# Designs tried in a protein design chat: VH-VL binders against p04169. Part 19

Target 1, 76 residues: p04169
Amino acid sequence: GLPDGVEDLPKAEDDHAHDYVNDAADTDHARFQEGQLCENCQFWVDYVNGWGYCQHPDFTDVLVRGEGWCSVYAPA
Key: E = the ipSAE of ESMFold2; O = the ipSAE of OpenDDE; V2 = 0.75 times the mean of E and O plus 0.25 times the DockQ between their complexes.

## First folded at step 9 (VH-VL; framework fv_murlentamab)

Design k1 (at its last look DockQ between E and O 0.76; V2 from the best seeds 0.00; counts 0 for: pae E 5.3 > 2)
Fold by OpenDDE, look of step 9:
Structure k1 (fold): chain C 76 residues (1-76), chain A 123 residues (1-123), chain B 106 residues (1-106)
Amino acid sequence: as target 1 above (76 residues)
Amino acid sequence: QVRLVQSGAEVKKPGASVKVSCKASGYTFTEYAIHWVRQAPGQRLEWMGWINAGNGRTKYSQEFQGRVTITRDTSASTAYMELSSLRSEDTAVYYCARDSYDWYSGYFYFDYWGQGTLVTVSS
Amino acid sequence: DIQMTQSPSTLSASVGDRVTITCRASQSISYIAWYQQKPGKAPKLLTYDASSLESGVPSRFSGSGSGTEFTLTISSLQPDDFATYYCQQYNKYPYTFGGGTKVEIK
């Protein structure tokens, strides 16, 4: 679920961790497959306005974009 | 068991093209990327590029941009590397390698390699 | 490009010796991989993330380091270990390898 204080988290920038991109279309990663998005990742928790919380340890300090992607993507 | 088996040695003239194949087995071909790496005699390994076997996307080293083309045939579980406008400096052993990933750390590496293909460019 | 510099280029050692190979990156990187290569053979993965051993790799191999300096250590060199070793970075395109360290018998 969403952590306390999620409303105070900053939005992730590109390259925050694990080659994260706010737009999956911008990735230049060998592991990316079409259709993979943060919003359908097992770590995804929806929050507000297309942004969500990522339960992966390296993203607990930011909000991630639903249409984003990173190399630790895991299908839900 | 994962295996990458490459095509045999090639001898080419300068200006010609060469196409090396890499047949994969022992795993789901479309779930991994394939890298190509070459090694000239007595030199260090040199990364050339990769192909995502699933979606066919590629990334090339700028050094080879315009001369190298990496493709794959999913029905044959085979990746290909074509190098054009060959020069003597392209004489090397060319390797394919499977891209692998550690899900916990997020790190990736080349875990399986083909046996290598010697390409000799000589006039 | 990120340059990977290995030292030494050649190392003569005896069975049982402790061997240390260094890899220096031209800029700070997160992790590296180490490979072993024998004449006429493809490279074989030894370690990644600087410290994690690939499955099946003997425990006498270990990796360490961070930032710009990384090391591969063989605690007690065995006959099967005489080979050339390469480091590699995956942090930035193009992926680059070290120049190699040939470990030969003294």
Scores: ipSAE 0.715, ipTM 0.912, lowest interface PAE 0.6, mean pLDDT 94
Fold by ESMFold2, look of step 9:
Structure k1 (fold): chain C 76 residues (1-76), chain A 123 residues (1-123), chain B 106 residues (1-106)
Amino acid sequence: as target 1 above (76 residues)
Amino acid sequence: QVRLVQSGAEVKKPGASVKVSCKASGYTFTEYAIHWVRQAPGQRLEWMGWINAGNGRTKYSQEFQGRVTITRDTSASTAYMELSSLRSEDTAVYYCARDSYDWYSGYFYFDYWGQGTLVTVSS
Amino acid sequence: DIQMTQSPSTLSASVGDRVTITCRASQSISYIAWYQQKPGKAPKLLTYDASSLESGVPSRFSGSGSGTEFTLTISSLQPDDFATYYCQQYNKYPYTFGGGTKVEIK
């Protein structure tokens, strides 16, 4: 689930970690496959208004965009 | 299990083109990118570019932009690298290499390599 | 481009020696791999992410370093370890390699 204090986390900017982008259409990463989004990633926990919590260790300090992507994407 | 098998050595004249193939087996070809890296005699390895085997997108090193074309055939599990306008300085062994996935770094290094294809360019 | 400067270019060592080779990046990086290459063969991955050992690689190999300075260490050189070693950064395109270190028998 969502951690205590999730409501206080800032929204991630592009390049927060692991070539993260708030819009998957913006990535040029070699691992990207069409249809991969944060919201269908194994690390995703839905929160509100298209933002969620990413359980990957390098994203525990931010909210991420559901339409986003990063290079540590793993399918749910 | 994972295996990348490249086409045989080529001898070319300056101004010609060469197309090297890289046939993949032992994994799902469309789930990975294939990179091309070359090594001139006595020189360091030089990254040329990649293709995403699943969607066909490519990225090329600026040094090779305009001369290199990387393609793939998913039904044959094969990637191709074509280098045009060959010069004697292009004499090298050309390797294909599979990217790796790492949940920690999210970037990649090359975990499996083809055997290499010697391309000799001489007048 | 991120330049990778590798030293020494050649070293002579005996079986059992501790061998250390160095790679310096032109800017701070986190993502570096080390490869072993024998004549006529493709490179073989040894370590990644500076200090992670690839599966099946002997534990006498270790990577370390951060920022701009990285090392590959062979704690006790074996006959199979005479080869050329390359570092490679994968922080930013183009991915670049060091110039290599040839480890020769003394």
Scores: ipSAE 0.145, ipTM 0.770, lowest interface PAE 5.3, mean pLDDT 90
ESMFold2 (binder alone), look of step 9: mean pLDDT 91; pTM 0.927

Design k2 (at its last look DockQ between E and O 0.73; V2 from the best seeds 0.00; counts 0 for: pae E 7.4 > 2)
Fold by OpenDDE, look of step 9:
Structure k2 (fold): chain C 76 residues (1-76), chain A 123 residues (1-123), chain B 106 residues (1-106)
Amino acid sequence: as target 1 above (76 residues)
Amino acid sequence: QVRLVQSGAEVKKPGASVKVSCKASGYTFTEYAIHWVRQAPGQRLEWMGWINAGNGRTKYSQEFQGRVTITRDTSASTAYMELSSLRSEDTAVYYCARDSYDWYSGYDYFDYWGQGTLVTVSS
Amino acid sequence: DIQMTQSPSTLSASVGDRVTITCRASQSISYIAWYQQKPGKAPKLLTYDASSLESGVPSRFSGSGSGTEFTLTISSLQPDDFATYYCQQYNKYPYTFGGGTKVEIK
């Protein structure tokens, strides 16, 4: 679920952690497959306007974009 | 069992091109990337680049940018590495290797390798 | 680029010996892999993520380290272990390998 104070979290920038990109199309990771997005990742919790909360420990301090991707992506 | 089988040895003149193949079996080809790594005689291994067999995306070492082209044929479960403008320094054994992934770390390593292809460049 | 420096370049050892190979990175990294290579053969993965043992690899092999210094240890060298070993970083492009350590019979 969403944590308290989620509304005060800043939006993640590219390279926040684990080669995160706000646009999955921008990744240069060998593991990336088309269709993989933060919004269909097991860590994803939807929030507002295409942004969500990522339950992965290295993203608890930011909001991530649904259309983003990172190297610790895990299918839901 | 996972297997990568490469094409045979090549002998080329300087300025020519060479294309090495790597046929994969024993797993779903499109779910993994294939790396190319070379090793000149008595030298360390040198990473050249990768191709994602599923989506066709590639990444090249800047050292080979413009000279190397990595492709794949999904219907044949085969990856290819073409190196152009060959020079004597390109004499090496060229390996393909399957990308492996750690879900925890998010990083890639090479878990299976082809047997290698010797490419000799000499005038 | 991240330079990987292995030491020693060569070492002579006997069966049963404890062998330690060191790999130093030019900058701090999180994970490395170790490979074994025999003459005329492709490298074989031994460990990844610094300390994870690849399936099928004998337990006498172990990896450790962090930051800029990593080690591969063979607790009791066996006849099948005489080979060249390479470290590799996959934290940043381009992926880079160490210069190798040849373990030969004393």
Scores: ipSAE 0.815, ipTM 0.935, lowest interface PAE 0.5, mean pLDDT 95
Fold by ESMFold2, look of step 9:
Structure k2 (fold): chain C 76 residues (1-76), chain A 123 residues (1-123), chain B 106 residues (1-106)
Amino acid sequence: as target 1 above (76 residues)
Amino acid sequence: QVRLVQSGAEVKKPGASVKVSCKASGYTFTEYAIHWVRQAPGQRLEWMGWINAGNGRTKYSQEFQGRVTITRDTSASTAYMELSSLRSEDTAVYYCARDSYDWYSGYDYFDYWGQGTLVTVSS
Amino acid sequence: DIQMTQSPSTLSASVGDRVTITCRASQSISYIAWYQQKPGKAPKLLTYDASSLESGVPSRFSGSGSGTEFTLTISSLQPDDFATYYCQQYNKYPYTFGGGTKVEIK
């Protein structure tokens, strides 16, 4: 689930952690495979307007974009 | 069993190009990246770049300044590295290596290596 | 670029000795692998993520360290262990290797 205070979390910028990008089309990371998105990752918790909460420890301080990607992607 | 088998040794003159192949077997080729690493005689290993075998994206070390091209043929489960404008300091053993590609870790070390291809550049 | 400085460049040891090889990074890192290489052969992965042992590698090999200093230890050197060892960082591109440590028979 969503943490207390999720409404107050800032939106992540590109390169926040683990080579994160707000748009998966912008990554050139070796691990990226077509179709991988934050919104279909096991760490994803949907929030609002295409933003969500990533449960990975290194993203607990930000909202992430559902169309984004990072190198710790894991399928749901 | 994962195997990477490279093409044979090459002898080239300065200014020529060389293309080394790396045939993969024992795993799903399109799920992994292939890196290229070289080692000049008596020297340390030097990373050159990678290709994502699934989507064909590449990244190159700045040191090779547009001289290296990495490609793949998914139907042949084969990656290729072409190095152009060869000079004597390009004499080295060239290796292909599979990254450790793990959907959870996001970090790349080289778990399987090809046998190496000696490229000798001499006039 | 993250520079990896390896020491010693050569060490002489006897079968049964405890051997320690050091790798120092030019900045703090978390992700380092160690490879063994014998003449005419490709490198072979020994450890990754500083301290994780690759499957099939003998337990006498261990990695340790954090920050900028990392070690590979062979607890009881065997005849098969005479080789050159390299560290590698994979924290950011370009991935870089240490200069190597040749372990030879005393």
Scores: ipSAE 0.032, ipTM 0.735, lowest interface PAE 7.4, mean pLDDT 89
ESMFold2 (binder alone), look of step 9: mean pLDDT 91; pTM 0.938

Design k3 (at its last look DockQ between E and O 0.50; V2 from the best seeds 0.00; counts 0 for: pae E 9.0 > 2)
Fold by ESMFold2, look of step 9:
Structure k3 (fold): chain C 76 residues (1-76), chain A 123 residues (1-123), chain B 106 residues (1-106)
Amino acid sequence: as target 1 above (76 residues)
Amino acid sequence: QVRLVQSGAEVKKPGASVKVSCKASGYTFTSYAIHWVRQAPGQRLEWMGWINAGNGRTKYSQEFQGRVTITRDTSASTAYMELSSLRSEDTAVYYCARDSYDWYSGYFYFDYWGQGTLVTVSS
Amino acid sequence: DIQMTQSPSTLSASVGDRVTITCRASQSISYIAWYQQKPGKAPKLLTYDASSLESGVPSRFSGSGSGTEFTLTISSLQPDDFATYYCQQYNKYPYTFGGGTKVEIK
């Protein structure tokens, strides 16, 4: 679920943690495979307007983009 | 048994290029990245870049951008590193290394290394 | 870039000694590995993620630390342990290594 205070979380910038990018098309990371997105990741919780909350411990301080990606991607 | 076998030592003149090979066996080559790391005599290890063996994407250290090219041949399970415009300070042992793939961290440490390839740049 | 500073640069020790090597990062990190390297050989992974022991590495090796300070400890030095040890951070590109600590026989 969404944490208390989710409405106050800043939007992540590229490179926030784990080579995160707001647009998966921008990654050149070795582990990236086509079709992987934050919004289909195990850690994704939908929020609003294409932004969501990532339940991974290293992303608890930001909102992430649904079309984004990071190197700790895990399929749902 | 994971194994990375590199090509033999090379002697080059300044301004030349060198291409080092790294043949992988004992695992699915296309599922991992191959990194290149060099070590000049008596100095620390220096990360150069990597290639995703599956899709061919690369990332290079800024220090080597424009001089290094990392490629692979999936049918031969082999990665290559080519360094151009060689200088005397490029004299080093060049290693290939497999990434460790850690879904939790997503960052790379190197669990298997090739034996190293000495490249000597001298007049 | 994240600078990695190792201490000491060299260390003389005897078989059976407890040896501690320190690595300090220029900013807080979570992801650090330790490698052993013998002359003419490739580095060998010992520990990762600060404290996890690689399979097949003797249990006398252990990693510890958080924030900016990390250690590798050898609880009872053996003849096979005389080597140079490097830390490596993998928090951010470029991945960087410490300057090394040479452990040599007293």
Scores: ipSAE 0.007, ipTM 0.676, lowest interface PAE 9.0, mean pLDDT 88
Fold by OpenDDE, look of step 9:
Structure k3 (fold): chain C 76 residues (1-76), chain A 123 residues (1-123), chain B 106 residues (1-106)
Amino acid sequence: as target 1 above (76 residues)
Amino acid sequence: QVRLVQSGAEVKKPGASVKVSCKASGYTFTSYAIHWVRQAPGQRLEWMGWINAGNGRTKYSQEFQGRVTITRDTSASTAYMELSSLRSEDTAVYYCARDSYDWYSGYFYFDYWGQGTLVTVSS
Amino acid sequence: DIQMTQSPSTLSASVGDRVTITCRASQSISYIAWYQQKPGKAPKLLTYDASSLESGVPSRFSGSGSGTEFTLTISSLQPDDFATYYCQQYNKYPYTFGGGTKVEIK
């Protein structure tokens, strides 16, 4: 679920952690597969306006974009 | 069990091309990338590039860009590495290796390797 | 490119010895992998995050380090351990390997 104070979290920037990109189309990572997005990742919790909370420990301090991607992506 | 089986040794003349194959088995081929790494006699391992077996995207080391082509045939679970304009310095054992990772940490590693293919370039 | 420098290039040791191999990166990196290679064989993965051992790797192997300096330690060298060891970085393209450390019988 969403943590307390989620509304105060800043939006993640590219390279926040694990080769994160706000647009999955921008990645050149060897592990990326078409259709993989933060919004269909097991760590995803939807929040507001296409942004969500990522339950992975390295993203607890930011909001991530649903259309983003990172190398610790895990299918839901 | 995961296995990568490469094609046999090659002997080429300078200026020729060589294409090495790497047949994968024991896992879902399209779920992993395949790397190519070579090792000249008595030298360190040298990364050449990778192919995402699922989507076919590639990335090459700048050292080989323009001269190396990595492809895959998903129906055959096989990756290929073609090196053109061969030079004597290209004499080496060429390896394919499966890209793997720890999903939690995101760390990468080559967990399975082919047996290697010796390519000898000599006039 | 990130240069990986291993030391020593060769070391002679006896069965039962404690062996330490060092790998230095030309810039700070997050993690490192270690491989074992025997003559005529492909490299074999030992560790992939400086400290975590690959499944099936004997516990006498251990990795450590951070930043620019990493070490592989064999607590008690066994006959099967005589080989060449390589470090590798995955932090930046192109991926690069160390020059290798050959562990040979004294």
Scores: ipSAE 0.608, ipTM 0.892, lowest interface PAE 0.7, mean pLDDT 94
ESMFold2 (binder alone), look of step 9: mean pLDDT 91; pTM 0.934

Design k4 (at its last look DockQ between E and O 0.15; V2 from the best seeds 0.00; counts 0 for: pae E 10.2 > 2, placed apart)
Fold by ESMFold2, look of step 9:
Structure k4 (fold): chain C 76 residues (1-76), chain A 123 residues (1-123), chain B 106 residues (1-106)
Amino acid sequence: as target 1 above (76 residues)
Amino acid sequence: QVRLVQSGAEVKKPGASVKVSCKASGYTFTEYAIHWVRQAPGQRLEWMGWINAGNGRTKYSQEFQGRVTITRDTSASTAYMELSSLRSEDTAVYYCARDSWDFWSGYFYFDYWGQGTLVTVSS
Amino acid sequence: DIQMTQSPSTLSASVGDRVTITCRASQSISYIAWYQQKPGKAPKLLTYDASSLESGVPSRFSGSGSGTEFTLTISSLQPDDFATYYCQQYNKYPYTFGGGTKVEIK
């Protein structure tokens, strides 16, 4: 689930970590595959208005966009 | 060294359940997922499902029709797979395997495996 | 489900031979691993992402391919390499394995 304090997390910006982008369409990463999104990633926990919590260690300090992507994407 | 040590062999009757344990050591258990894969005698490997050890999320293969439950105990660094309503065709070696958690690629393959647990279902 | 078809099912070879094992996917994929399995043992990862060699695996093993066709090559077969080899895709659930290729001594 969502951690305590999730309501205080800032929204990630592009390049937060692991080549993160708030819109998957903006990535030019060689490992990207069509259809991969934060919201269908193993680490996604839905929160509010298309933002969620990513349980990957390098994203525990931010909210990420469900339509986003990063290079540590893991399919659900 | 990364090690996955599974519980011992089981002999079961049809209709019973079995719970196989997989104790992890040599790495941070909560950073990886544990997959369960089985292999019937002379058959190919079959993926059964996974658990994310950190958050407890699971995914199951439809082939088991809700007969599989995968859990974990983070304080014991142990994952469990329970298969219910056993049938003779469930006779197999059951493996746990750690997926690779590449912080850069993010894709999953099985880099370390448990020794396997033979489950024999005899009528 | 993505089907993985391996060929040949059995391969007889001698020490020193170059051995090539083929895996064909039922649709285009990018994420494939190869495993070695000896009798009574768990599979051992050899390669991942089609062509990346797992650490500690001898350099005589190599993976290649793209799209629907992938190969595992052993450049000079050694006595330790007689085993069954499996490919596995991890593009989509369920993660599926090939039927295996048993490499036997000639």
Scores: ipSAE 0.007, ipTM 0.604, lowest interface PAE 10.2, mean pLDDT 87
Fold by OpenDDE, look of step 9:
Structure k4 (fold): chain C 76 residues (1-76), chain A 123 residues (1-123), chain B 106 residues (1-106)
Amino acid sequence: as target 1 above (76 residues)
Amino acid sequence: QVRLVQSGAEVKKPGASVKVSCKASGYTFTEYAIHWVRQAPGQRLEWMGWINAGNGRTKYSQEFQGRVTITRDTSASTAYMELSSLRSEDTAVYYCARDSWDFWSGYFYFDYWGQGTLVTVSS
Amino acid sequence: DIQMTQSPSTLSASVGDRVTITCRASQSISYIAWYQQKPGKAPKLLTYDASSLESGVPSRFSGSGSGTEFTLTISSLQPDDFATYYCQQYNKYPYTFGGGTKVEIK
């Protein structure tokens, strides 16, 4: 679920961790498959306006974009 | 058991092209990327590029940009590496290798390798 | 490009010896992989994440390090360990390998 204070989290920037990109289309990663997005990742928790909380330890300090992607993507 | 089996040795003249194949088995071909790495005699390993077997996207080392083309045939579970405008310095053993990764850390590595293909370029 | 520098280039050792190979990166990196290669054979993955051993790799192998300096250690060298070892970085394109360390019989 969403943590307390989620509303105060900053939005992730590209390359925050694990080759994260706010737009999956921008990735240049060998593992990326079409259709993979943060919003359909098992770590995803929807929040607001297309942004969500990622339960992966390296993203607990930011909000991530639903249309983003990173190399620790895991299908839900 | 995962296996990568490459095509046989090649002998080419300068200026020619060579196409090496890498047939994969023992896993779902389209779920992994295939890398190509070469090794000239007595030299270090040199990464050339990768292809995502699923979507066909590629990434090349700038050193080979314009000369190397990596492709795949999903129906044959085979990746290909074509190197054009061959020169003597391209004489090397060429390897294909499967990209793998740790799901939690996201760290990745080459876990399985083909047996290598010797390409000799000489006049 | 990130340069990976291995040392030593060659070392002579005996069975039972403790062997340490160093890999230095030209800039700080997150992790490296180590490979073992024997003559006429493809490289074999030993470890990644600096310390995580690949399945089936003997426990006498261990990796460590961070930032720009990484080490591979063989606690007690066995006959099967005489080979050339390479480090590799995956942090930036192009992926680059070290120059190799040949471990040979003393």
Scores: ipSAE 0.750, ipTM 0.919, lowest interface PAE 0.6, mean pLDDT 95
ESMFold2 (binder alone), look of step 9: mean pLDDT 91; pTM 0.930

Design k5 (at its last look DockQ between E and O 0.07; V2 from the best seeds 0.00; counts 0 for: pae E 13.8 > 2, placed apart)
Fold by OpenDDE, look of step 9:
Structure k5 (fold): chain C 76 residues (1-76), chain A 123 residues (1-123), chain B 106 residues (1-106)
Amino acid sequence: as target 1 above (76 residues)
Amino acid sequence: QVRLVQSGAEVKKPGASVKVSCKASGYTFTEYAIHWVRQAPGQRLEWMGWINAGNGRTKYSQEFQGRVTITRDTSASTAYMELSSLRSEDTAVYYCARDSYDWRSGYFYFDYWGQGTLVTVSS
Amino acid sequence: DIQMTQSPSTLSASVGDRVTITCRASQSISYIAWYQQKPGKAPKLLTYDASSLESGVPSRFSGSGSGTEFTLTISSLQPDDFATYYCQQYNKYPYTFGGGTKVEIK
């Protein structure tokens, strides 16, 4: 679920961790497969306006974009 | 058991092309990328590029850009590396290697390697 | 490109010796792997981060380091350990390897 204070989290920037990109289309990663997005990742928790909370330990300090992607993507 | 089996040794003239194959087995081929790495005699390993076996996307080292083409045949679970405009300096053992990842640490690694393919370029 | 410099290039040691191999990167990195290679064979993964060992790798191998300096240590060298070892970075394209360290019998 969403943590307390989620509304105060900043939006992640590209390269925040694990080759994260706010637009999956921007990735140049060997592991990326078409259709993989933060919003369909097992770590995803929807929040607001296309942004969500990522339950992966390296993203607990930011909001991530639903259309984003990173190399620790895991299918839901 | 995961296995990568490469094609046999090649002998080429300068200016020719060579295509090395890497047949994968023991895992779902399309779920992993395949890297190509070469090693000239007595030299360090040199990364050439990768192909995502699932979607066919590639990334090449700029050193080989324009000369190397990496492809795959998913029906045959096989990756290919073609190097053109061969020169004597291309004499090396060429390896394919499977890309792998640990999601907990976030680290990459090449966990399985082909046995290598010697390509000799000489006039 | 990120340059990986290994030292020493060659070392002679005896069975039972403690062996340390160093890898220095031209810039700060986080992702490093170590490989073992024997003559006529493909490299074999030993560790894929600074401290974790690949499954099946003997506990006498250990990795450490951060930033620009990393080390591979063999606590007690065994006959099977005489080989060439390579470090590799995968933080940035192109991936680059160290020059190798050949561990020979003294």
Scores: ipSAE 0.725, ipTM 0.913, lowest interface PAE 0.6, mean pLDDT 94
Fold by ESMFold2, look of step 9:
Structure k5 (fold): chain C 76 residues (1-76), chain A 123 residues (1-123), chain B 106 residues (1-106)
Amino acid sequence: as target 1 above (76 residues)
Amino acid sequence: QVRLVQSGAEVKKPGASVKVSCKASGYTFTEYAIHWVRQAPGQRLEWMGWINAGNGRTKYSQEFQGRVTITRDTSASTAYMELSSLRSEDTAVYYCARDSYDWRSGYFYFDYWGQGTLVTVSS
Amino acid sequence: DIQMTQSPSTLSASVGDRVTITCRASQSISYIAWYQQKPGKAPKLLTYDASSLESGVPSRFSGSGSGTEFTLTISSLQPDDFATYYCQQYNKYPYTFGGGTKVEIK
């Protein structure tokens, strides 16, 4: 799961890609459904301290928050 | 040398607003979050919220949502906290603090603090 | 919300004493910091991530613990250490502080 150099990846900011937010409570996106989080998404690989690695191609350069969300969410 | 310098003490009447400034120096302001924490006399520290200085995104404690606004001016390397509808129980020292930028621990413990700003609410 | 409970609230000690302050979390956490605060001054970070010592903090300070119970220990209390100490969790929003432990001269 985790790539080499994961410790060097910067933390994502809001709007990194696909309407990403670090806190799912902050989204008003029409696709959002209550209970959806990065940490229960099929792309999630847990890392540390509430941050994880997202396997989606547009997030391979950052860490994402487990309590975050984006519009390409897919349930695990 | 990282420094956070806050604006001076203020005396306000109930129902007024206060805006406290926090000028940062000694680091790249836009790469960190600034948090606001207050301490009423004899009480514990209470987290109010944060701002991402780079993109202006904010998060507020539910206790203060609707009354607090946190902003920044990147050209002045300065964060601001405004608290409205002041009550006597808002009398406290208000601190700004920089989170640590350590990717392993996140942005959530505070390595540098401003000197504090006393806000007194009385008639 | 994660409640942080410190004990004792006040502790009387003499220079040279070994001092231990306890913080209990209302649920299991991994990420806790300790701060020292002197009257009229901002808090100062001592330790983070339970056991990591901040740069420039004397080695007589140490943090430890896991799960729901954490401690800050001062191995040999010095005159400069009479202050109030706070724990803070950063495991989950909202970030919460303990009620404080005031360390006073005996």
Scores: ipSAE 0.007, ipTM 0.603, lowest interface PAE 13.8, mean pLDDT 87
ESMFold2 (binder alone), look of step 9: mean pLDDT 91; pTM 0.930

